# Ledger of designs, part 1: VHH binders against Programmed cell death protein 10 homolog (ccm-3)

All scores and structures are predictions.

Target 1, 215 residues: Programmed cell death protein 10 homolog (ccm-3), of Caenorhabditis elegans (q17958)
Amino acid sequence: MNEEGGYLGAMTYQCLYSPVMEKIKQQHRDDPRASLALNKLHTALTTCEQASPSFLYDFTKVLLDDSELSVNLQESYLRMHDTSPTNDLIVSGYEQNADYKELTKRAIELRRVLSRVPEEMSDRHAFLETIKLIASSIKKLLEAINAVYRIVPLTAQPAVEKRKREFVHYSKRFSNTLKTYFKDQNANQVSVSANQLVFQTTMIVRTINEKLRRG
Below, numbering starts at 1 at the first letter of every chain, in headers, positions and changes, except where a header shows other numbers; Kabat numbers aren't used for antibody chains.
F, E and O stand for the ipSAE by ESMFold2-Fast, ESMFold2 and OpenDDE, each averaged over both directions (binder to target, target to binder). V2 = 0.75 x the mean of E and O + 0.25 x the DockQ between their complexes.
Where letters were taken out, [cut] stands.
The coordinates of atoms that the task and the answers printed are left out; those that the model quotes come from them. Centres of patches stay.

## First folded at step 6 (VHH)

Design d5 (from b5 with M109L; framework vhh_vobarilizumab_d1; at its last look DockQ between E and O 0.04; V2 from the best seeds 0.00; counts 0 for: placed apart)
Fold by ESMFold2, look of step 6:
Structure d5 (fold): chain B 215 residues (1-215), chain A 125 residues (1-125)
Amino acid sequence: as target 1 above (215 residues)
Amino acid sequence: EVQLVESGGGLVQPGGSLRLSCAASGFTFDSYAMAWYRQAPGKGRELVAGISSGGDTSYADSVKGRFTISRDNAKNTLYLQMNSLRPEDTAVYYCAAYGSEIDLYFSYLTGPDYWGQGTLVTVSS
C-alpha cells in the first residue's frame, strides 16, 4: 500500500468516518428504514477497510483531490485526534488491570498532545512547550510499555519488544524532524512524523490485544 | 576543546545542602541547553535536572522540590543547588550540554553532546 495510506489509512475510519456515521445515525434515529440503511453502510465501510486497509483513505483522497476544497490531510488527521474516540487504545478484557490501564492512559495522552502540533507550530515559544510535553508523554508511555512487558505472557513478549523498538525508532525520527523544522520551517514533515508516531502508538495496543486474545 | 568542569562536591550529612558549579568553555554557552546527571556506584547515569537556553527548567521526580538548577550566561556557569540531601543522592554528578533544547527534552533517547568529568557528592553521617 501507499506509505501515507498505510499510517493514515489505519486511522481513517476512526478519525473521519466513525464520527460522521454516528452523527447521521442520530439525525435519523426515528426513521427505521434510514436506520437500517445506515447500519448496512457502516458494515460495508468496515468490511472494505478489512479487505483493503487503505480503501477509505484512498476514497477520501479522491473526493478531496476532485473538489474545490483545500485540505491539509496530515494536519487534519492530527487535529481530529483531539476529540476522536479512544476505545482503540483499550486493552480488551483487562480494562481494570492497573498496568494495562496505565498503558491506555499514556497512549491517550500522547495522542492528544500530538494532535496539538498543527495549531502550536506558528508560535515558537508555545511550540517548544508543547514539544516538552510530547517528550514527557513519550517517556511515560515507554515506562508503561515496560511495565506491561513484565506482565504479558512470555509468548507475547517478543512482539511487545518489537513494537517498543519501532515506537522508539519513530520517536527519534520525530525529534530529528523537530530540529530540522526550526532550521527549514518544513511544517508538513513535522505533521507527517507526528502521524507516524500516532500510528505506532496504536500498533502497540493493537499488538497486545492480538496476543491476549480470549477463546 | 570543549570543557565542562564540575566543582562543589564533597561530604555532607543527611538533610544538608551543597551547591555544585560547572564551568563551561569552548562553545557558545548561551545557545546550549544544560543538564546535571548523576551516577551512583554500579548504576547508570540518570538525568537529575535540565535547563533550556531560555531558562526553562525540569527535574527528575526524585529531586523535585529539593534541587534547583540555574545558569549564569555571563559567567558560562551552570549550577545545582541541592537541599534536603539524602543518602540516596550519593553519586558522581556530571555536567552535560545539548546543542538543542529538543535534544534535552528527548535525552532518554539520545545522550548529550558533551560531558564533564564529574564531582563526587557523598551524603552520609
Scores: ipSAE 0.655, ipTM 0.822, lowest interface PAE 0.7, mean pLDDT 89
Fold by OpenDDE, look of step 6:
Structure d5 (fold): chain B 215 residues (1-215), chain A 125 residues (1-125)
Amino acid sequence: as target 1 above (215 residues)
Amino acid sequence: EVQLVESGGGLVQPGGSLRLSCAASGFTFDSYAMAWYRQAPGKGRELVAGISSGGDTSYADSVKGRFTISRDNAKNTLYLQMNSLRPEDTAVYYCAAYGSEIDLYFSYLTGPDYWGQGTLVTVSS
């Protein structure tokens, strides 16, 4: 598995399939048969993904190739983050805690503002404004992470710290990629770096949930 | 009261070396990212070097390999070792502090939270 399959693969269900599931659910809200079918499909997809990491990512790629659809996956994933469900960014069981609630809020905010990158990239002025918002959002999420670090069990602190370091690393990478973009206009690298940052954001919440569940 | 006080500037010949210091007070130094800026006559202020609270360093291309930024958290002091100085390095050098290292990374968009008064470095024969 290549690097792309790693971070995009990890986000494939939430970014691509989950929105479709919700859309179909709404279209068939009065059909109990459809509801049952959706539950079965969800279970099947989740089972496959657990059995084979990045299964849905690979499945999607093959589907696109066989359909002869030319799709920029990096850009598409990034755009779809705007409307994707946010249940994966919730600290389960702690929704009423102020610090965990703030973490969720800031994680959602960052994912949403990053999704604007493809739309804004072609307008230098607009893009610079969006970058300012992204920077601010990154900062706020980092503050939220630090707050959560202080309240998680001591056994969870090393894992949270690791995720924070990774998040900061990819934030720096994103900044550098943007600087380079203004010189070489390589939009794809910006999308890659943005998606990696989204992935790191998700990993923060995922790690916290995992540690709290085990603790 | 927050204070950043630069020192170590002066006159030096081309090829020479200087070491700048910035004494910080009034804030939690070890949690801040720090940076050196410089402003030459008739030019804008530019980032020279940055260092995160974790010790990660970054440099402008013009000074890379010649300048070294470092910090001593026990002394609340930021340093800039400048070697192989050139006439084009002549400028007022400023110490700057960022409450978040993120702001340092995006420094082309955002400024520091605190500035020093600057110290003059003149490189001339």
Scores: ipSAE 0.451, ipTM 0.736, lowest interface PAE 1.0, mean pLDDT 94
ESMFold2 (binder alone), look of step 6: mean pLDDT 82; pTM 0.828

Design d6 (from b5 with S52R; framework vhh_vobarilizumab_d1; at its last look DockQ between E and O 0.78; V2 from the best seeds 0.70)
Fold by ESMFold2, look of step 6:
Structure d6 (fold): chain B 215 residues (1-215), chain A 125 residues (1-125)
Amino acid sequence: as target 1 above (215 residues)
Amino acid sequence: EVQLVESGGGLVQPGGSLRLSCAASGFTFDSYAMAWYRQAPGKGRELVAGIRSGGDTSYADSVKGRFTISRDNAKNTLYLQMNSLRPEDTAVYYCAAYGSEIDLYFSYMTGPDYWGQGTLVTVSS
């Protein structure tokens, strides 16, 4: 799997397919055949993605390559997080626990502030203020990760620590990309590094869920 | 060679005032973000105040309203005006320079490009 397909692929159904299918369902809400067909399509798409990770991302790229549409996928995925569901950031079965609840809150906040990047890059002052908010959000998420680290089972601690190190690594890459952006105006690399950071945030919560579910 | 040289430290009574200076050389001062850090005995360094190349300032909660960071680009000098000093402000104060204000925002994981040697501030009766 292509590196881009890995991190964007994990977000494709949530960001692209789910909203479109919900819009079509709403447009045909008075037709039970449409509801049945959309449920079957949902099942087919998720089954294909399960069997072949990043299938939906690859399929989308084929369709876009064959069209005359000029779409910046990195910016598009980032923008879509503003309105996308955040169920993937919940630690299932522990919603009442203060530390896991705080982790979820900070993960959602970071995702939302990163989603603002494409629309704000053109205004230097606004972008610098948004970068300040992103830096603050990363710090708060790190604090929440540290708190969760203390309460997860001992057997889960190495995995959480690995995810924290990856998150820090990609946070530093993001900050370096921002510095070069103010020199070379390479907006695409900013969006790439932002999406990679969104993916790393999701992986922290996913790893915790996996370790808690397995015992 | 980049140099950051702090001055103005000393002994002062609680409630007093002190003004720190940092003379900078060896780089384009007005394009750098500048900061003051402090290190109390037995503790790590703590960001006290920052000032961006455009003049925007930020402060640690513990010093807001009492300390004022400023810069004079014509003299390549960074200042910290410290008012209403408390014994808890006792520390070695360091001047720091960031080639990018991005690194100042990410100071908890990214250090400055340059450090000064420090100047001791003691607040005691």
Scores: ipSAE 0.630, ipTM 0.798, lowest interface PAE 0.8, mean pLDDT 89
Fold by ESMFold2-Fast, scan of step 6:
Structure d6 (fold): chain B 215 residues (1-215), chain A 125 residues (1-125)
Amino acid sequence: as target 1 above (215 residues)
Amino acid sequence: EVQLVESGGGLVQPGGSLRLSCAASGFTFDSYAMAWYRQAPGKGRELVAGIRSGGDTSYADSVKGRFTISRDNAKNTLYLQMNSLRPEDTAVYYCAAYGSEIDLYFSYMTGPDYWGQGTLVTVSS
């Protein structure tokens, strides 16, 4: 149950509910009643999550436990990162600042390349190329975090350093999980560690946004 | 300025031994993962051996059991002990440094942050 360094409710909303609601809205654009019902459902789900921060994850878990469908949530979450909204990775009010813009760009790139992991894992050559892209993307994001650390207010630097340290920790964990995968073929642990890494990108940007929103 | 300076290369007969050294300066050596690469005539650069900041080592299959990588953090120096040398080990050997924040496996995939100038090892009768 406990994802190391992640929050499952937030992931469930961003990876599962938000993308699905958007796709259904597009499919029912010409039906006013369906559009209204979907908007009400969206509002209800976000209200429930705000009132109980684990509601959406717990609801989804119970629903899957009661079904006979074999669904790998971790793998599904990774795939959905390819199409999930990226608004959570934007530094609000600083979209034109070069360093914050670079941070957003690198966070999006890492999220997108990690989303390819489930599909690429079955092909050794393709997976090794994807791992190279992931490693490169992690390095570029780390460089962007270091650049942002130099320009944030001094009062924000300790929080940014903590988030950087956590990101490095989960990057090393992901690397170790890949080494284990080539020995035991446990694909699920790769998906878990990849989702933790995705969530760390969200936490970095969220922390920066919170520290910059004071005036 | 970051500098990696290799030494210890030379001409050696098949079956002989050599010890390569790499003196590092301009960065916090003990926090960096380090590696030895080689480039044989007409070939690309090949990873030979790596050592993490914590001391864990890895080797290419072609050198396992013959080469030993080690580091002396007090002296900011990386070593490669090469035993039972073969003509196929003839190459320019490069010292390489990887950023402290990323695991050696990931750093291997993206390539090193810093390179030495190389030292020539010739194994010939």
Scores: ipSAE 0.017, ipTM 0.361, lowest interface PAE 5.3, mean pLDDT 81
Fold by OpenDDE, look of step 6:
Structure d6 (fold): chain B 215 residues (1-215), chain A 125 residues (1-125)
Amino acid sequence: as target 1 above (215 residues)
Amino acid sequence: EVQLVESGGGLVQPGGSLRLSCAASGFTFDSYAMAWYRQAPGKGRELVAGIRSGGDTSYADSVKGRFTISRDNAKNTLYLQMNSLRPEDTAVYYCAAYGSEIDLYFSYMTGPDYWGQGTLVTVSS
């Protein structure tokens, strides 16, 4: 789960492919054939990912390598989180519940503010301000998680608690990575830690959806 | 040896003002982020205000507009000006020091490097 192919792989469709799908959908909104094709492609991509975890991540890497494009994947994923669709952060069937809405809101906010890291880290002052926002966002998400913990079915509480603990762990790792960055200026480690935190954020919502669906 | 010594606490009426001081020694004060915490009876310790080494400040929502944190690096002293005091402000107030301002931002997960012994503030009619 801590390997790049794990957390980046899990986010590949939502971060890379979903935005493209939406873009194409908008470009071809008046073409019924295109709409049908997009649905087929979505189904195919989803099926492949289910059949082979991180399939799309691997496919993307090969595509980039074969095209001789040199891309920093960690940084790219972070940047793309800014505009990625947020449907994966919705608690399905509970969109009208205040606590679940808050969870979605705070999850989206954290993902968005983390996406600013690559742009801001070169300016010490600006980066410190962004870090302050990130810290605040993490705190608010934790509060939202705690609220949801109190209202989910009892059978779901252990899973939610586990995800919260993991989220806190990677939040602390992120803060430590930031402290180290101001000493060694290793931007890549910051991107890695930020992406891991985004992944943990997604896993919280995913876990809740799974438990509510099965409950 | 590192020391943080709070002073200025006492009894004050609602609506009154009080100024707390924290005298720091044993570390490079001007390079540390500083903070005030408080702990009311029966409640947990909470962050009240923080100030970075560069002077940027932050406040808990409950004290915004009423409290002001400041520092005098020449005197190695941290201050908390408390105005419009309310009964709910009654607490032991603690001075805290952070070697990294990052830890101050993440104070809800990470404690300070150094604590004072605290000074009691009682707001009562």
Scores: ipSAE 0.709, ipTM 0.873, lowest interface PAE 0.5, mean pLDDT 95
ESMFold2 (binder alone), look of step 6: mean pLDDT 82; pTM 0.832

Design s02 (from s01 with R35A S59Y; framework vhh_3k1k_2)
Fold by ESMFold2-Fast, scan of step 6:
Formats: structure tokens, sequence, C-alpha cells
Structure s02 (fold): chain B 215 residues (1-215), chain A 126 residues (1-126)
């Protein structure tokens, strides 16, 4: 539950820890000791996450609870996606390829429109318009995934197909959560399913990058 | 040359039943999800019901659940809307629509269909 699709640890790292560590690294660019310490911290965090899935999420949750901060992490993660770096959605070495470029464009578009969900939910009319934009973005990303499937190496096709099926599954899950929301008004579940969909979007590009780097 | 041709629209009494048909041609019907929309005078066109390309998933607008049933006959390239317990509020022009997307039907309805029919008038009055 805490690591459904592995997204809790990944989202916590991408939205919270990675931006902070990169900012500190830039501030101490000329300090070799600071760079070494940050590299050790990065290694420690990834080791902990491997040994105890959801460690970063659980650690952050306890930190917020102990500090008495009233923060909805799911909504916060969605909001952060509006300003998060998009380099993780670039297909490295293929930035000039039309199909991979389109995939990146559509993935960024979906991430950003999903980031607006928490702000738009309080206005029914505005939220319905945002849902239309989300649905359109999902359709365009699926079309881009299908185009990429046709051009990736044969050895990569099974992995891309699996990620596509997972993306479709979480898109249907998000759709069902929206249907439930308009009856039950469970706003938090919408944020949860939106984050799961963002994670699936990230995973498809990551998988393509991994397969292409291996020849 | 894609065509969607609706039929079955009529004047019916409240509490009555009616079956709408939509005959499709010019595309691979069994690869497309199908839907029914309606538009009452002075109102926006609204989604009513949808059926997946496989026929395994059906979705309905809340106001028609339990009263309307969508089905398809791929051998005849036809989608149907069985309407029971009709109310005056169901009075509208009913449109058939086709979607080529693999995503969930609910999201497909939000983006708009790839193809539209011309519509068939349903009037529910005494």
Amino acid sequence: as target 1 above (215 residues)
Amino acid sequence: QVQLVESGGALVQPGGSLRLSCAASGFTFDSYAMAWYRQAPGKEREWVAGISSSGGDTYYEDSVKGRFTISRDDARNTVYLQMNSLKPEDTAVYYCAAYGSEIDLYFSYMTGPDYWGQGTQVTVSS
C-alpha cells in the first residue's frame, strides 16, 4: 500500500530531496569536501531505500508529524511537479529524434496539468475543464508511446509495452477515482491516484533511457 | 469515408421504452469504442453512455444508470442504446460517436470523439 508501484520513495526523492541536494551542491560547487559529503548522502539515501522500500517517505512523514506541521504530502508532491526539473523526461542521446522529442513533450505536459489538480478541485467548473485537459494529455502521451514503440530496438519493445500497459492501468485508476470523487468528495484519493499516474509517466521514459543506454 | 447513421428516434410517452441504433461504416468498427451523447435545446451536448471496443466495459451518466443499456453487435457494425422508464428530461437529439483511443472510456469522452453521427430526435411527452 505504502509502496504501490514504488512511487512513494521515488516521489519523495524527486520532489523533496533531489532539488535540495542539487541546490546545496551548486552553492558549494568549489568545495570538494561538500561535494564528497553530498555524494555520500545520495548513496546512503539510495541504499536505505533499497533495503527498506518507502524509507524516504516514512522518514519524511515522521519528520512532519513530529514537527506538528499540517502538510498533505500527496497534494504537496503534485504542486511541486509544476516547477520540478524535466531532465528526467528527456531521452538522452535522442533529443533531436522527432518521436522521442514528442514523447518528452507530452510527458512534461501531463506532469504539469496534473500538478494543477489540488488548486482546481475547489471549483467544480474549473476542475471539469482541467479534467478535459488531463484526458487530452493522456491520449496524446499514449499516441507518442505507440509511435516510440515502433522505432525502439526489437529488444526494448517488451519493456516499452509493459510500461504502456501500466500507464493505461493507472490512467483507468485515475478515471475511476474521479468518478468516485464526484460522489464521495474524497479529495486525497484523487491526489494519490494523480501521483501514481505521474510516476508511471516517469517510469516509461526511464525504462526507454535504460534500454537505449545498453545499446 | 466514415459514416455513423442513427435511427430509432421517436415520440414516446413518459415511462415508455425506445431502442436507438447506430450503423457504422468506413472504419474497423471492432477497434473503436462507441458512445452515445445527447443535446437538449439550449444546452451543451452531454455524454450519456459508452462501451469499450471489446464490449467488456460499459459506462453510464448517473441520471441514466439502471434505465439505459448500451450494447454492440460487431458482426453488424452497430451500437445500440436501450432506453427504459423514459422521462420528459430525456428529450434530446441523441448522437452516436466513435473513439479510436486505448485509454479509459471516461477520459475518451472528455477529449471528444474521432467521429460523430448526425443525430436522431427523441421526444418524451404526454
Scores: ipSAE 0.021, ipTM 0.364, lowest interface PAE 5.1, mean pLDDT 82

Design s04 (from s03 with N35S T59Y; framework vhh_8fcz_2)
Fold by ESMFold2-Fast, scan of step 6:
Parts: sequence; C-alpha cells; structure tokens
Structure s04 (fold): chain B 215 residues (1-215), chain A 126 residues (1-126)
Amino acid sequence: as target 1 above (215 residues)
Amino acid sequence: QVQLVESGGGLVQPGGSLRLSCAASGFTFDSYAMSWVRQPPGKGLEWVSGISGSGGDTYYADSVEGRFTIIRDNDKKMVYLQMTSLKTEDTAVYYCAAYGSEIDLYFSYMTGPDYEGQGTQVTVSS
C-alpha cells in the first residue's frame, strides 16, 4: 500500500503521457530521428518517475500552474477513464476464459461508472443513483475476483488475496469519502478516492498477469 | 440473542405524522450505524434513512428529505423515525437495520445489514 505517491505518478503516466507518446510515435514511425528522440524522452520521463515517485504528477502540475489554466487533475484523470483503452484490464493469454473474461468486464464497468462521478456530483439525485451503481459494480467485481481466486494456480492465490483485501480497503475509503462529502461538500476528495479505486482495478489485473506469466 | 424490534406502525391519513421505534438488544448498540429501509407493496426494498453510531451524522433519501427525521438514544438502545407530511407513496413495511461499519451506509446494497428486524406496517390512506 504505497499509493499516496505511486498512484499519482502511475495515473499521470497512464492518462496523459503514455497515450500521447503512443500516438506521436505511431504518427512518426517512418521518421528514424523523431522515433529515436521520442524513445529517449519516454525513457527519461520513466527514469525520473522511478528516481522520484510522483515526478510526472509534479511536472504536470507545475506546467498547468505556469500556463494559468484552471485544471483539476484528479477530476480530469477520472473523466479520461470513460474513453481510455482497456487493454491493461485484459488477462493476457486468457481472453476467452470465462472467469478471467468476467473479471475484465467487471473491472471495465467499475472504471466507466467511476468516470461519471465528476459530472454527476452537481445533481444530488443523479449522484445518489450513480453511487448505487458504483456499489453494485464493486460487489460484482469482488465476486469476479473470488471466482478467479478459485481457478488461479495455488502459488498465485496469496497475491490475489492481497489485492482483494486492498480493493476492499479502498472501497471502504471511497464510502467514507462519500459520507464526508455529503457533510462538507469537498468534491476533490471524492475524485481522489475514486482514482485510487480505479488504480486498484489495474493492480488486480496486473498482479494476475504477472503471476500467470511466471509465479 | 441479537434482536431488532420495530413498533409504532399503523394507519394514518395523508399529511399526518407517525413515529416508528426500533428496540435493539444483544450487541454494542453505539458501535453500529442504524438505518430504516422500507418495502412498498409489490416492490423491492428501498433505503430511507441512516444514522451514525454516535448520532452525529444523519442521511436521508431524496424522497423523504425534510419530511422524516432519524433519531437515536444510545442509553435506551432505541432508534426512531419521525415521519411528517406522510404521502400515500410512503405506504410500506418499515424495517430497522444495523451496520457494523458506519462507512457502509452508502454501500448498504453491496454489504447488506448485519442485523434487521421483522418490520412494522405503515399505511397512508384516507
């Protein structure tokens, strides 16, 4: 559980830098000089993040502050999950396995419904309905995790159980943030907590992929 | 050992008032969040109101906000639902429910209550 610095850097990379770098590299694939420069830039950003966790987040925040643009990064990251690629939620080599496919489906559903939080928060009735949908999606994902736990190799089970416990922990933190929000109207903390929960869906599938490749 | 007993239901006219009571026993009452949930005839369960273990935080469904008040008396191990400006749509069996975690009130559909009573019938009709 190192999520305070780790998730900020990871989300900045996943939502902003990785998609941008992928698109630009693809556009310049036939230009060797541009491809080399872009690979060097990508490596440099990754190295900085490894040396100083949250570097990419801090860099982006300073850039936005200097541009005088009023951007809420937590809210923006959350919105980006509505349309972002979902290949990170696929269990490689097991795309047609019913239990792993169900895990992917439920992780995508939770990511999508959480992405709607910033837009729905301004309407109390709509937000309460969204919260019910989030609770339902969390329960369905938890059921999918339990099903996957039963079919993964015994050597992978402790890692899956650890990720399940972390997911439950962040689900309860999100619930507590909602309780606080209805009292103090601190919308930013809701976005922070929602992004932490999105990150947990990524960590669950990543851990499963790592253990299935070589545990 | 654990019991939640609802009372105070009955027939009341539209615009009237009614107070429901829930008597709890067999658990550390002030460590549990409490809620009222109702089931209208032929429909599923719907959450109505919640109160934290200390009584410091209260929550209401939009349909009852401003009309209903949830109260607890930890010394007497009681939860109350004060209902005013009752509507025909409020006709339902009302259940008292207990949650071991105060933060689980918003996820009641996911986690479910730890304990719930047998219910008390409220009928709003002329």
Scores: ipSAE 0.019, ipTM 0.246, lowest interface PAE 4.8, mean pLDDT 82

Design s17 (from d1 with S53E; framework vhh_vobarilizumab_d1)
Fold by ESMFold2-Fast, scan of step 6:
Structure s17 (fold): chain B 215 residues (1-215), chain A 125 residues (1-125)
Amino acid sequence: as target 1 above (215 residues)
Amino acid sequence: EVQLVESGGGLVQPGGSLRLSCAASGFTFDSYAMAWYRQAPGKGRELVAGISEGGDTYYADSVKGRFTISRDNAKNTLYLQMNSLRPEDTAVYYCAAYGSEIDLYFSYMTGPDYWGQGTLVTVSS
């Protein structure tokens, strides 16, 4: 499947796999056999995802298709970002640093305003207001990324700059998809480009965490 | 210190032409989207034309085909070529800069980060 940036696996993990696994683990925390089985399942799914970057998404899509349910995964992922855990947007070890804290705040805000897109698209007035909030949130996140770029180690700066350029690219793609939507009403492409933008916020924070953990 | 300084305003006859310039300093001009706004007496400010860092342009319906926005990154200067001027074009024209790397559509919605002092254009016989 030709899907950019591997966001399908990441979205499926964040929105479906991770929350469900945590609830099931809690329900079976007192059962050692269940705990062992859940760990083996996690390892197997991770191995499959590494062999095929879209495995979790493809698996979920086949399950939904076979159920004959009318489910739009792209819209569902966006809606789930309103309530999904945001631990992936925290800069570990730097939670009290003002610039890293601001980056986390702005990434969460963008994720949450993008989650409103599927609900607001049917009402042009509400959708226009949501687009204004998205534009403002993108701008604030870019400002936060630029501030973080100035304080990360020099060895980390090229990686941060690359992730910023990718974020800008997907922001422009999202803007173009919105302009096309107002002409052709193709809602699915809006959801696709919004999820790709969400994935870019995850990638920039992940890259920063990886660079800061190198000794 | 970011500064935007407009020039080229003045009195012109209906049907005439005028070229506005905006000299930018204190920031990396070629990485900023730029725009021209205008404010007529008793009216609010309206976006007239915008140009992205990459050269993509936007024009308000009232000026399409008559006005041309352009930029010279080597000179840190933004231009507005105004042709076939009408009395309705009488306004103070403001240069504006968008510090965000987002595209023009989103930049329009968030508003500019920096404003010039304005230059008066009067179209009258």
Scores: ipSAE 0.118, ipTM 0.520, lowest interface PAE 3.5, mean pLDDT 83

Design s18 (from d1 with S52T S53W; framework vhh_vobarilizumab_d1)
Fold by ESMFold2-Fast, scan of step 6:
Structure s18 (fold): chain B 215 residues (1-215), chain A 125 residues (1-125)
Amino acid sequence: as target 1 above (215 residues)
Amino acid sequence: EVQLVESGGGLVQPGGSLRLSCAASGFTFDSYAMAWYRQAPGKGRELVAGITWGGDTYYADSVKGRFTISRDNAKNTLYLQMNSLRPEDTAVYYCAAYGSEIDLYFSYMTGPDYWGQGTLVTVSS
């Protein structure tokens, strides 16, 4: 399936398939045949996800349906961001640059606070405190993006500006979904919009990495 | 009709104090989050302090420890107690109302539902 912003496939890859493939490859590191086959499989999964972003999500959904397991993927992906690797949020090759370090720090902080949403939603007071932290974290990330925008190459600025506008758009959608939630208690839409916001955060860093690598 | 009317502004010397009031009418005051904004000449409006209908407060770093926001739901009135005033506090002060606490938390992306007309505070010797 195609989702606006393509978050379902990306989340499925980052939260499930990439970590699992790394663990399985590590378990079979001493088996040359298995290592070659697993590296080929990992490359194929990455290629499939790039070519068809919903493939891994659709595959996982069918697998869960056939196994008769009751799993809320939106909530599961969100919870997994608390402990998942943050390599996708690092601006590679610029680890000493203060503005890029700040961007990475704020992106990681937003992902972690959003991961708390499913656990905190059942307690109104705790959830409102979490919402305050999310709003503050979004503001700090937006400020970090504005700082990075001033130092990125001129050729990269239009792409970063587009990602900034998309991030703001999905942040507004998230706040509107929260307002709706306090009226209708539809928790799943909150998890959906939170994952979309996580995806937009990842796309900002990815776009910067792609543009900086090209010179 | 909905109205927010500020009062209490004026000229004060550095280190002095002022208390601003905002009288609200035409809406259910106790279900709205309230805020104070200010605008200095040549600058945009900035959020100074906010208060939810539950009494939870927010303060901008520039005023934290010096200003206190409060509300009286029985009188439909919002207050801003301003202590240790500095020349940099010189601005037109606006009260504002948010129909949702969520919008107050995301105020940097959302505008309030209602604005007052503003009251001038001048801090000068």
Scores: ipSAE 0.629, ipTM 0.820, lowest interface PAE 1.0, mean pLDDT 86

Design s19 (from d1 with S107A; framework vhh_vobarilizumab_d1)
Fold by ESMFold2-Fast, scan of step 6:
Structure s19 (fold): chain B 215 residues (1-215), chain A 125 residues (1-125)
Amino acid sequence: as target 1 above (215 residues)
Amino acid sequence: EVQLVESGGGLVQPGGSLRLSCAASGFTFDSYAMAWYRQAPGKGRELVAGISSGGDTYYADSVKGRFTISRDNAKNTLYLQMNSLRPEDTAVYYCAAYGSEIDLYFAYMTGPDYWGQGTLVTVSS
């Protein structure tokens, strides 16, 4: 199951559309018609994304291209992980459980350190230090995933193990992209693989939340 | 309770061969990435070779083509087969374990979780 295309829509929504709509809603909070319009916009965008995966990414890319704004979306999304909301990394109903809290903490830390990649990568020495921090964050997140695996219900364990294997796969992909970058200087592929790794942190917590959902 | 015990070190002539072993206990060996480090007189510890839980290997440029790292998960043992030995290979060799399924490239940057006591390899006539 290749989720490479699927992460584009999720990233575009989380990094751009969700924060923008919340800011506009706050600016017009005294206007009930603005709230209704934003709700309709939200529904339309989610309907389009569901019908055509990556619609939000494609729409945004065309908008930027037509505006002659020379923006690298992959790099921009990566930078946004420094300050974007982290609600998607919370294990709902288990916010006070030590192991689930640790998982959330380590996932947030990995997103934050990955967000520094575009800024640091032009300076070889600074970038190598950032890569060491990324390596440490990946290790701590893997340890947190293993701890969570031991405490989730037995019925949830196969799903957690599958998400861990996918995270490891994308971590290896990211390390290979870094090795290639030091040879060919293709910065865009580093941003792409880093964003795919960030998406895997979202998928791990989403899967845990789905399996822990009370019925 | 984690223990790494190296063996197989000794004196060997240039061009000779030596096989190092590391017996591991107190942890789930097959889930750990393993490595061999060495420390020559007056130098810091350097990574020589690594092997992931899945069998992917890494070799330092100085030993590539001469050394072979391998593992036997049934025996909880790590090996380093050293061929075409040179005087500059003289060092204390350390077995090391990484406690996560992290990629080897990143594992080497974080450092090992566990170290053996080391075994001396001397390459001299």
Scores: ipSAE 0.334, ipTM 0.664, lowest interface PAE 2.2, mean pLDDT 85

